# VH-VL binders against o97563: the designs that were tried, part 24

Target 1, 195 residues: o97563
Amino acid sequence: CSCAPAHPQQHVCHSALAIRAKISSEKVVPASTDPADPQKMIRYEIKQIKMFKGFEKVNDIQYIYTPFDSSLCGVKLEANSQKRYLLTGQILSDGKVFVHLCNYIEPWENLSFLQRESLNHHYHLNCGCQITTCYAVPCTISAPNECLWTDWLLERKLYGYQAQHYVCMKHVDGSCSWYQGRLPLRKEFVDIIQP
Below, E stands for the ipSAE of ESMFold2; O stands for the ipSAE of OpenDDE; V2 stands for 0.75 times the mean of E and O plus 0.25 times the DockQ between their complexes.

## First folded at step 19 (VH-VL; framework fv_tixagevimab)

Design q3 (at its last look DockQ between E and O 0.57; V2 from the best seeds 0.69)
Fold by ESMFold2, look of step 19:
Structure q3 (fold): chain C 195 residues (1-195), chain A 117 residues (1-117), chain B 109 residues (1-109)
Amino acid sequence: as target 1 above (195 residues)
Amino acid sequence: QMQLVQSGPEVKKPGTSVKVSCKASGFTFTSSAVQWVRQARGQRLEWIGWIIVDLGNTYYAQKFQERVTITRDMSTSTAYMELSSLRSEDTAVYYCARYDEGAFDYWGQGTMVTVSS
Amino acid sequence: EIVLTQSPGTLSLSPGERATLSCRASQSVDSYYLAWYQQKPGQAPRLLIYYASSRATGIPDRFSGSGSGTDFTLTISRLEPEDFAVYYCQQYYLSPPYTFGQGTKVEIK
């Protein structure tokens, strides 16, 4: 399983849903009704605590699905536990909620103040911004709506300081820049937030 | 379950300072913010300032900017508010409240600070 | 600074009646950052509504919030004896200070 890196904001913007949930139980099920298909999935029964995105497509989620095989990007979650998860994922054509290792999935307790705030209010409002991963120098913006994601370059890890404490936020002139939450906003930022 | 417990009442002389504590339990302190609010007798609630716990960033109302310091100790899950150069008009009940996900959902019991000569 | 003005200052009603409390902001406030509190004498404020319209945990469904922009409303559909108190709105939008309204006292007629 190989995943293209994405900032938490990109994960929320590209996912069909984002929720906080506990995992009640798990069950191995066939991936399809086709008896010639040997693929299996894990069906997790969940207790949804809060939905941050996906209101227009799904109401209350009872089950999520992931590949059984880790080589197909299956993800293991602790069942029958009080552990709360942030889950991002897709909704398949048959209505099943699908998650995998390349989605943004974290224990809720690991999220920062700004990530919790941004899941509720900032990430989905700023999906018009482009976040570009920097792997090496030189790394410069090529468009005004671009924020440079430098956690790998500067910290040698995928989810560093920018992933934890910054949102790429859109200004009234269409440009984007990193925002570290609850700072006094420039007039340009106020016009974006309060149109 | 979730609780904020503040330090006891204080009687202070003008020109001195007071430091009020606010100890958190039952929630992840580091992912929260804590505001401080006061209320004089018969008056509205007045916002003093707050701290974003994980980053340590503080913001104060302009009225208090030069006299207030808000701090936290992550190892004891405690926020502090210190107000210096006390005046008689600082006599009030001082509250802490935690912020998470858009809400100030838990409030301390309040600390009465009386400033008199 | 954003000033919140509550009206009426005092609302005298009987149990069972509907209470409507207004909070008006001096400039537009994102509803996400608007909350309502109940306060009884000698007690800390108690969160009723956040996000302008979301009921806090343990708050009865007779309490509801609505509004956006500069005009926000708290409604108590059917007053109970325990609902006679002072009610405050607070905004925490953008720049501090994160101000409160002056309060509306709901009292027994």
Scores: ipSAE 0.580, ipTM 0.814, lowest interface PAE 2.0, mean pLDDT 88
Fold by OpenDDE, look of step 19:
Structure q3 (fold): chain C 195 residues (1-195), chain A 117 residues (1-117), chain B 109 residues (1-109)
Amino acid sequence: as target 1 above (195 residues)
Amino acid sequence: QMQLVQSGPEVKKPGTSVKVSCKASGFTFTSSAVQWVRQARGQRLEWIGWIIVDLGNTYYAQKFQERVTITRDMSTSTAYMELSSLRSEDTAVYYCARYDEGAFDYWGQGTMVTVSS
Amino acid sequence: EIVLTQSPGTLSLSPGERATLSCRASQSVDSYYLAWYQQKPGQAPRLLIYYASSRATGIPDRFSGSGSGTDFTLTISRLEPEDFAVYYCQQYYLSPPYTFGQGTKVEIK
């Protein structure tokens, strides 16, 4: 399994849901009710702590599903632990919450200050911005509402300094730009956010 | 349990410096911010400054910009506030408080700093 | 800087009565960055309300926060003896400083 690098903001924006949760238990289950289908999934029982996205689609999530095999991008989470995870994922047609390796899944304790702030206050408000991953130079924006993510280019890792400490924010004129967590990010929304 | 434990009371002379510590436990210190607030006897809470722990960025109230330094040690989960050129007016209880997800929800017990000749 | 003005300065009430405390901002403040604290003598402030209207963990439901823009209110529906204290609002909306109101003292009549 291989995934295209994506900024956490982009992950959140492209996911149906984002939650903070603990993993209670795991169970191997059939992927479908079709006995002819040999595919298996891991069903995690979770304790949802907080939902950041997906309120309109799902309420309290009890189970999440992932492919059994890592080759199919299955995710291994620590069950029976006090460990908290940020989970992003999709909702399948049958209503199941689905997560895989290419989703943004991180231990909560690994999140930066800005990431935690952004989950609550920034990412979901700036999904009108397109975050484009730069893989090579030259790397240029194609539209004003685009931010270039350069962690992969510069650091050759999935989540670098920009992923940890920057958010792509939309301006009143529709353009987007990176803002660092050292400054009050909400300042740029003064004209567009109705408290 | 999440808590902030501050250093003990200080008695200082005018013109000297004081450094108060605030040790965090029970939460991920590196993902938080810490503000420092003081309160003179019978007076209102006064904002001094704050630090974003993972970045180390600080902001100080204008009143204290020339005299205060806020730092953090991520290895020991401790925030510090140093106030120099102490004056009698600096006599107060100094508090640290952690910021998480939009709220300063945990406060230290306070450190009494007395500045007297 | 954003100035927070609390009113009244002192509120004298009896147990069982309703307390209404005001916090007015010099400019509009996003509700997500307005908090209320309770402080008892000799103690550190305790977070009561965050996001202008969300109760902090362990805070009794008799405490409620409301408001938006420049006007925010803390309400104690029925005062308990332990509620007599000083209450502060704080904003951290835009750039620092993250200012406090001057406080409202709720004292027993």
Scores: ipSAE 0.883, ipTM 0.931, lowest interface PAE 0.5, mean pLDDT 94
ESMFold2 (binder alone), look of step 19: mean pLDDT 93; pTM 0.947

Design q4 (at its last look DockQ between E and O 0.70; V2 from the best seeds 0.75)
Fold by OpenDDE, look of step 19:
Structure q4 (fold): chain C 195 residues (1-195), chain A 117 residues (1-117), chain B 109 residues (1-109)
Amino acid sequence: as target 1 above (195 residues)
Amino acid sequence: QMQLVQSGPEVKKPGTSVKVSCKASGFDFTSSAVQWVRQARGQRLEWIGWIIVDLGNTYYAQKFQERVTITRDMSTSTAYMELSSLRSEDTAVYYCARYDEGAFDYWGQGTMVTVSS
Amino acid sequence: EIVLTQSPGTLSLSPGERATLSCRASQSVDSYYLAWYQQKPGQAPRLLIYGASSRATGIPDRFSGSGSGTDFTLTISRLEPEDFAVYYCQQYYLSPPYTFGQGTKVEIK
């Protein structure tokens, strides 16, 4: 399983839901009711702590589903522990909440100050911004509502400094820029020429 | 249980410095911020400054920029506020408070700092 | 800096009465960054309301917050004896300082 790098904000914006939860238990279940379908899923029973996104779609989530096999991007979570996770995912047509390895899933304790702030206030309010991953130089915006994400380019890791400490905010004029969360509403422009 | 426990009362002479500690427990200190606030007797709350713990970035009220230093030790989950060149007007109760998810929800018990000749 | 002005300075009421406290900001403040605190003599401030209208954990239902922009209100629907205290609003929306209002003292008539 391979996933394209994406900023946490993009993950949240492209997900149907975002929650903080504990994992109570896990169970292997059939992927469908079709006996001819050999696919399996892991069903996690969760204790939802907080919902950041998805209020209009689902109230209290009790179960989340993921592919059984890691080759199918199944995610392994620690059940029967006090570990809290940020979970993002989708809602399937049958109403099941689905998560996989390419979703933004992190132990809650790994989240930065700004990330926690942004889950509550910033990310879902700025989904009108496009965050574009820079893979090579030159990397330029194609529209004013675009922010360039350079963690992969500069740090060669999935979640670097920008992922941890920046949010792409949409301004009144429709343009977007990085907000570092140090000073409220302060614009921070990432100079990719002189990083 | 989440709590902030501050260091004990201080009696200082003018011109000296005081360093107050604020030890956090029961929550993830690293991903939080801590503000410092003081209150003279019978007076309003006065914002001193704050620190974003994971980055260590500090911001001070202009009034204190030249005299205050806020720091944190993530290994001990402790925030510090040092105020130098103490004056009698600095006599107050000093509070720390943690910021989490849009709120300063937990406060220390306060530290009385008395500046007298 | 954003200046928060609370009114009235002192509110004298009896138990059971409704208390309405105002906090006016010198400029617009995002509601997410407006909080109300209660402080009793000799104690640290206690968070009552955050995000202008969200009750903190353990805060009784009689406390409510409302408002947006420059005008915010804390309401105590029915004063209890333990509610007589000083109340502060705080904003942390823009650049420091994260200012407090001057406080409103709710005292017993």
Scores: ipSAE 0.868, ipTM 0.922, lowest interface PAE 0.5, mean pLDDT 94
Fold by ESMFold2, look of step 19:
Structure q4 (fold): chain C 195 residues (1-195), chain A 117 residues (1-117), chain B 109 residues (1-109)
Amino acid sequence: as target 1 above (195 residues)
Amino acid sequence: QMQLVQSGPEVKKPGTSVKVSCKASGFDFTSSAVQWVRQARGQRLEWIGWIIVDLGNTYYAQKFQERVTITRDMSTSTAYMELSSLRSEDTAVYYCARYDEGAFDYWGQGTMVTVSS
Amino acid sequence: EIVLTQSPGTLSLSPGERATLSCRASQSVDSYYLAWYQQKPGQAPRLLIYGASSRATGIPDRFSGSGSGTDFTLTISRLEPEDFAVYYCQQYYLSPPYTFGQGTKVEIK
């Protein structure tokens, strides 16, 4: 299973839903009603604690589904536990909530202050911004609504300092810039990394 | 049980300093923020400053900027507020409160600081 | 600095009556960053409402909040004996300081 890198904000913006939940139990179920289909899924029963995105599609989610096979990007979650997860995922045409390894899934306790605040108030409000991954220099913006994601370039980590402590914020003029907490970056700091 | 427990009452002379502690238990201190607020007898609540715990960034009201220092110790889950150059006007109850997900939902019991000559 | 002005200063009512408390900001405040607290003598403030309209855990449904922009309201639909206290609003929008209103005392008539 291979995933294109995405900033947590991009994961939230591109996902149908984002929730905080505990996993109550798991059960292996058939992937479809077709008796000739040998594929299996894991159905996780969850206790939804909070929904951050997806209100227009669902209210309270009881089950989530992931492929049984790891080669199909199935994800292993700790069931029958007090462990809380941030879950992002999609809603299939039959209404099932689907998650896999390429979604943004984290133990809740691993999230930073800004990530928790942004799940509640910033990520979903700023999906008009583009976040572009920088793999190598030179790396420059190509549009005013673009923030450059440099964690791999500067820290050699997928989820480094920018993923944990910054949100790409849209301004009234349509431009975007990185925002840390309640104080925006000053323009001179932004010009060092992105013009 | 989520709680903030503050240090005990203090009686101080003008010109000295006081350091109030605020120990957190039952929640993830690292991913929170802590504000400090004071209230003189019969007066409104007055915001002093706060700290974003994981980054350690602090912000103070202008009135206190030169005299207050807010710190934290993540290993003990404790926030601190130190106020220097004390004067009689600083006599108040000092509160800490934690911020998480849009709310200051837990408040310490308060620490009475009395400044008298 | 955003100044919050509460009205009335004192509200004298009987148990069972409806209380309406106002908080007006000197500048527009994003509702997400507005809270209401109850404070009784000798006690710390208790969170009632956050995000202008969301009840905190353990707060009875007789408490409700509303408003946006510069005007915010706390309503107690049917006063209980334990509701006679001082009520404060706080804003924590954008740049500090994160100010409080001066309070509204709700007292028994």
Scores: ipSAE 0.660, ipTM 0.842, lowest interface PAE 1.5, mean pLDDT 89
ESMFold2 (binder alone), look of step 19: mean pLDDT 94; pTM 0.954

Design q5 (at its last look DockQ between E and O 0.59; V2 from the best seeds 0.74)
Fold by ESMFold2, look of step 19:
Structure q5 (fold): chain C 195 residues (1-195), chain A 117 residues (1-117), chain B 109 residues (1-109)
Amino acid sequence: as target 1 above (195 residues)
Amino acid sequence: QMQLVQSGPEVKKPGTSVKVSCKASGFTFTSSAVQWVRQARGQRLEWIGWIIVDMGNTYYAQKFQERVTITRDMSTSTAYMELSSLRSEDTAVYYCARYDEGAFDYWGQGTMVTVSS
Amino acid sequence: EIVLTQSPGTLSLSPGERATLSCRASQSVDSYYLAWYQQKPGQAPRLLIYGASSRATGIPDRFSGSGSGTDFTLTISRLEPEDFAVYYCQQYYLSPPYTFGQGTKVEIK
């Protein structure tokens, strides 16, 4: 399974839904009604705790679906536990809620202060901003509404400090820049972001 | 059970300092913020400052900027507020409160600090 | 600094009556960052309303909040004996300090 890199903000903006939920149970089901199709999915029964995005399409989600096999980007979630998850995903043409490994899926307890705040009040308000992955210096923006995502460059990992602690925020003039919610931007990151 | 438990009452002389603790249990401390607020007898609530726990960043009201330090210890899930150069007008009940997802939903029981000669 | 002014200072009412408490900000406040608290003598504040209009867990539905911009309202639809207390608003918008109003005391007439 191979995923295009995306900042958590992009995941929320590009997904049909973002929720906090517990997993009640799991069941292996056929992927289609065709008896010749050997593909399987896992259907997770969930208890939705809060919805951050998706209000106009669904209300209370009872089931989510993922490929059975990890080679098809299936996700293993801990069922019958108190563990809470942030789930992002899509709604398929048949109305099923679909999640996979390339979505942003995290135990809720692993989310930072800014991620929790941003799920509630920042990510969805700033989907007009673009976030571009910077793998090597020099790296430049191509539009005023663009923020450069530098976690790979600075930390050699997909979800580093900037994924955890930054929002690409749209300003009144239509430009975007990185902001740590209410916190000032760290000077070290400002110098690096502007090569 | 979600709870904030503060350290016990303090009696201090002017010119000394006090450090009040606020121990969290039953929720993820590292993803919270903690504010400190005080209330003198018969007075309104007065905001002192707060700390964003995971990043460690602090902000203080200007009135307290030169005398207050707010810290945290993530291994014990405890926030601290230290107020130095104590004066008699610092006599108050000091509260901590946890912020998450738009709300200060859990408050400590309060710590009475009395400053007298 | 954003100043919150509550009115009235004291509200004298009987049980069963409707209470309406006002909180006015010196400049516009994003409603997400506006909360209401109840405080009884010798106790810590108790969160009632956050996000200007959302009831906190365990708060009865006789408490409601509304408003935006500079004007916010807490309403208690039918006062019960346990509702006689002091009520505070707090804003935590933009730059600190994250100030409180001076309070409205709701007392038995």
Scores: ipSAE 0.697, ipTM 0.864, lowest interface PAE 1.3, mean pLDDT 89
Fold by OpenDDE, look of step 19:
Structure q5 (fold): chain C 195 residues (1-195), chain A 117 residues (1-117), chain B 109 residues (1-109)
Amino acid sequence: as target 1 above (195 residues)
Amino acid sequence: QMQLVQSGPEVKKPGTSVKVSCKASGFTFTSSAVQWVRQARGQRLEWIGWIIVDMGNTYYAQKFQERVTITRDMSTSTAYMELSSLRSEDTAVYYCARYDEGAFDYWGQGTMVTVSS
Amino acid sequence: EIVLTQSPGTLSLSPGERATLSCRASQSVDSYYLAWYQQKPGQAPRLLIYGASSRATGIPDRFSGSGSGTDFTLTISRLEPEDFAVYYCQQYYLSPPYTFGQGTKVEIK
């Protein structure tokens, strides 16, 4: 399983839901009701702590589903622990909440100060911004509402400095720029050229 | 249980410095911010400054900019406030408080700093 | 800086009565970044309300916060003996300093 790098904000924006939760238990279940379908899934029973996105689509989530095999981007979570996770995912047509390795899934304790703040106050409000991953130079924006994400380019990390400490904020004029997490409540924007 | 435990009371002479510690436990210190607030006897709460722990960025109230230094040690989950050039007017109880998800929800027990000749 | 002005300075009430405390900001404050604290003599402040209207963990439902823009209110629906204390509002909107109001003392009549 391979995933394209994406900024946490982009992950949240492209997900149907974002929650903080503990994992209570896990169970292997059939992927479908079709006996001819040999595909399996892992069903995690969760204790939802907080929902950051998706309140209009789903209430309290009790179960999340992921592919059984890692080759199919299945996610392994620690059950029966006090570990909290940020989970992002999708809602399947049958109403099941689905998560996989390409979703933004992180232990809550690994989140930066800004990321925690942004889950509540920034990410979901700025989904009108496009965050584009820079893989090579030159890397330029194609539209004013675009932010260039350079963590992969500069740090060769999936989540580097910009992922941890920046939010792509939409301005009144529709343009977007990186908001620095130095003072989370002070709106300091950096030029896209000076990430 | 989440808590902040501050260092003990200090008695200082004018012109000297004091460094108060605030040790965090029960939560992820690195993902938080810490503010420092003081309160003279019978007076209102006065904001001193704060630090974003993971970045180390600080902001100080203008009144204290020249005399205060707020730092943190992430390895020990401890925040510090150092106030230099102490004056009698600096006599107060100093509090630390952690910020998480939009609230300063946990406070230290306070540290009494007495500045006297 | 944003100045918070609390009123009244002192509120003298009896147990069982309703207490209404005001906090006015010199400029508009996002409700998410307005908090109320209770402080008893010799103790550290305790968070009561955050986000202008959200009760902190363990805070009784007799405490409620409301307001937006420049006007915020803390209400104690029915005063208990342990509620007699000083109450502070704080804003942490936009750039520091994250100022406090001057406090309102709720005392026994």
Scores: ipSAE 0.888, ipTM 0.935, lowest interface PAE 0.5, mean pLDDT 94
ESMFold2 (binder alone), look of step 19: mean pLDDT 93; pTM 0.950

## First folded at step 21 (VH-VL; framework fv_tixagevimab)

Design r1 (at its last look DockQ between E and O 0.70; V2 from the best seeds 0.00; counts 0 for: pae E 4.0 > 2)
Fold by ESMFold2, look of step 21:
Structure r1 (fold): chain C 195 residues (1-195), chain A 117 residues (1-117), chain B 109 residues (1-109)
Amino acid sequence: as target 1 above (195 residues)
Amino acid sequence: QMQLVQSGPEVKKPGTSVKVSCKASGFTFTSYAVQWVRQARGQRLEWIGWIIVDLGNTNYAQKFQERVTITRDMSTSTAYMELSSLRSEDTAVYYCARYDEGAFDYWGQGTMVTVSS
Amino acid sequence: EIVLTQSPGTLSLSPGERATLSCRASQSVDSYYLAWYQQKPGQAPRLLIYGASSRATGIPDRFSGSGSGTDFTLTISRLEPEDFAVYYCQQYYLSPPYTFGQGTKVEIK
């Protein structure tokens, strides 16, 4: 299983839902009604604590599904625990909620201050912005609604300082820029983007 | 389980400094912001400033900018507010409070700071 | 700086009556950043309402919040003896300072 890199905002924007939940139990179930199909799924029973996105398509979610096999991007979640998760995923045509390893899934306690704020008020409201990965200097935007994602360039990791502490926000004039609201801009970020 | 426990009452002379502590327990301290607010007797609440715990970034009301310092120690899960050049009008109860999901949901018990000769 | 003006200053009512408290902002405030608190003598403030209209955990159904823009309201549908206290609104929209209203004291008639 391999995943294309994406900023947390992109994950939320591309997902049909985003929720905070605990995992009550798990059960291995067949992937389809076809008895010849050997594929399995894990059905997790959840206790939904809050929905951040997806209310227009689904109400209170009781179950989520993931492939049993990790080579098919199945995800393992800790069941029968007080552990709270951020879960992002899709809603299948039959109404089932589907999650996998390439979704943005994190223990809630691992999320930063701005990530929690942005799940409540910012990420899903700013999906009109584009986030583009900057792998090497020089980096230039291609459109006014574009933010350059520099964590790989500056920190050589996928979820660095910018992924944890910034949201790409759309302004009245249609342009987008990195916003951290409650945080001053980091000097390294300014020096790279403002050459 | 979630608590903010503040340091005890202080009696200070004008011109000195006070440092109030706010110890967090029952939650992941580094995932939140902590504000400091004061209330003189019979007065409304007055916002002093806050700190985003993970990064240490602070923001202060202009009134306090030149004499307040808000810090934290992530290893002890403790936030601090230090106010220097104390005056009699700084006599108040000082509160810390946690920010989470659009609200200041947990408040410390308050620390009485009395400034008198 | 956004100024919050609460009215009335004092509200004298009996148990069982409905209380309506107003908070007006000097400029528009996104409702997400507006909260209501209760404070009793000698105690820290207690969060009642966040996001202008959402009840905090453990807050009874008799408390409700409403409003947007510059006008916000806290309603206590049936006053109980423990509800006689001072109530504050707070905003923390955009730039500091994150101000409180001057308070409305709800007292027994």
Scores: ipSAE 0.340, ipTM 0.730, lowest interface PAE 4.0, mean pLDDT 87
Fold by OpenDDE, look of step 21:
Structure r1 (fold): chain C 195 residues (1-195), chain A 117 residues (1-117), chain B 109 residues (1-109)
Amino acid sequence: as target 1 above (195 residues)
Amino acid sequence: QMQLVQSGPEVKKPGTSVKVSCKASGFTFTSYAVQWVRQARGQRLEWIGWIIVDLGNTNYAQKFQERVTITRDMSTSTAYMELSSLRSEDTAVYYCARYDEGAFDYWGQGTMVTVSS
Amino acid sequence: EIVLTQSPGTLSLSPGERATLSCRASQSVDSYYLAWYQQKPGQAPRLLIYGASSRATGIPDRFSGSGSGTDFTLTISRLEPEDFAVYYCQQYYLSPPYTFGQGTKVEIK
């Protein structure tokens, strides 16, 4: 399993749904009704706490599905615990909610203050912004509505300072820039030409 | 149980400083914000400022901008409010409160600060 | 700053009656960032309503919040003896300061 790094905002924007939930139980189920298909899925029974995205697509989610094998990007969640997760995922054609390792899935307690706020009020409102991952220098914007995500470049980890504390917000003129959460105290432009 | 416990009452002379503490328990302190509010006897609630815990970012009401400092210690899950150049008008009960997803849901018990000559 | 004006200043009612408290903002406030508190003498404020209309945990059903834009209302459907207190609204929309209203005292007639 290999996933392209993406800012949490992009994960939310590219996902059909985003919810906070507890995992009640898990069960291994066939991936299909075809007996010739050996693929398996894990079905998690969940208790949905809050929905941040996907209201128009699904009302109440009882089950989420993930590949059984990690090699197929299956996700292991802790069932039968009080642990809360932020879950992002897709809705399959048959209506099943599907999650995998390439989705943004995180224990709720690990989310920063601004991530929590952004789930409610920022990410979904700024999906018109393109967040581009910087892998090397130079890394420059190609359009005004683009924010450069430098966590991987500078910290060599998926979710660094920008992922935790910044939102790419769209301005009235269509341009985008990094803001530190709900507080418009600082506008930061990231344009890395040299280390 | 989640709660905020504030430090005890203070009696101060004019011109001095007071530092009130607000200790959180029962939840992970880091991903929240804390506001400070005061209330003089028989008066309305007055917003002083707040701090985003994980970042340490602060904002203060203009009235207190030059005299107040709000800080936090994540290792002890404690927020602080320091008010300098105390005046008699600063005599009030000071409250801290936790912010979580659109709500200041937990409040400290209050700290009485008396400023008198 | 956003100024919140509460009315009336004092509301004198009897137990069992309906209480309607108003909070008017000087400019539009996102309802998500509007809260109501109850405060009794010698006690800290207690959150009643957040997001303008969501009851906090443990708050009785008789408390309800409504409104949007500049006009918000706290309603106590049937006053209980323990409901006689001062009520404050607060906004924390956009940038600080996160101002309070001046309060409405609900007192027993």
Scores: ipSAE 0.878, ipTM 0.930, lowest interface PAE 0.5, mean pLDDT 94
ESMFold2 (binder alone), look of step 21: mean pLDDT 93; pTM 0.943

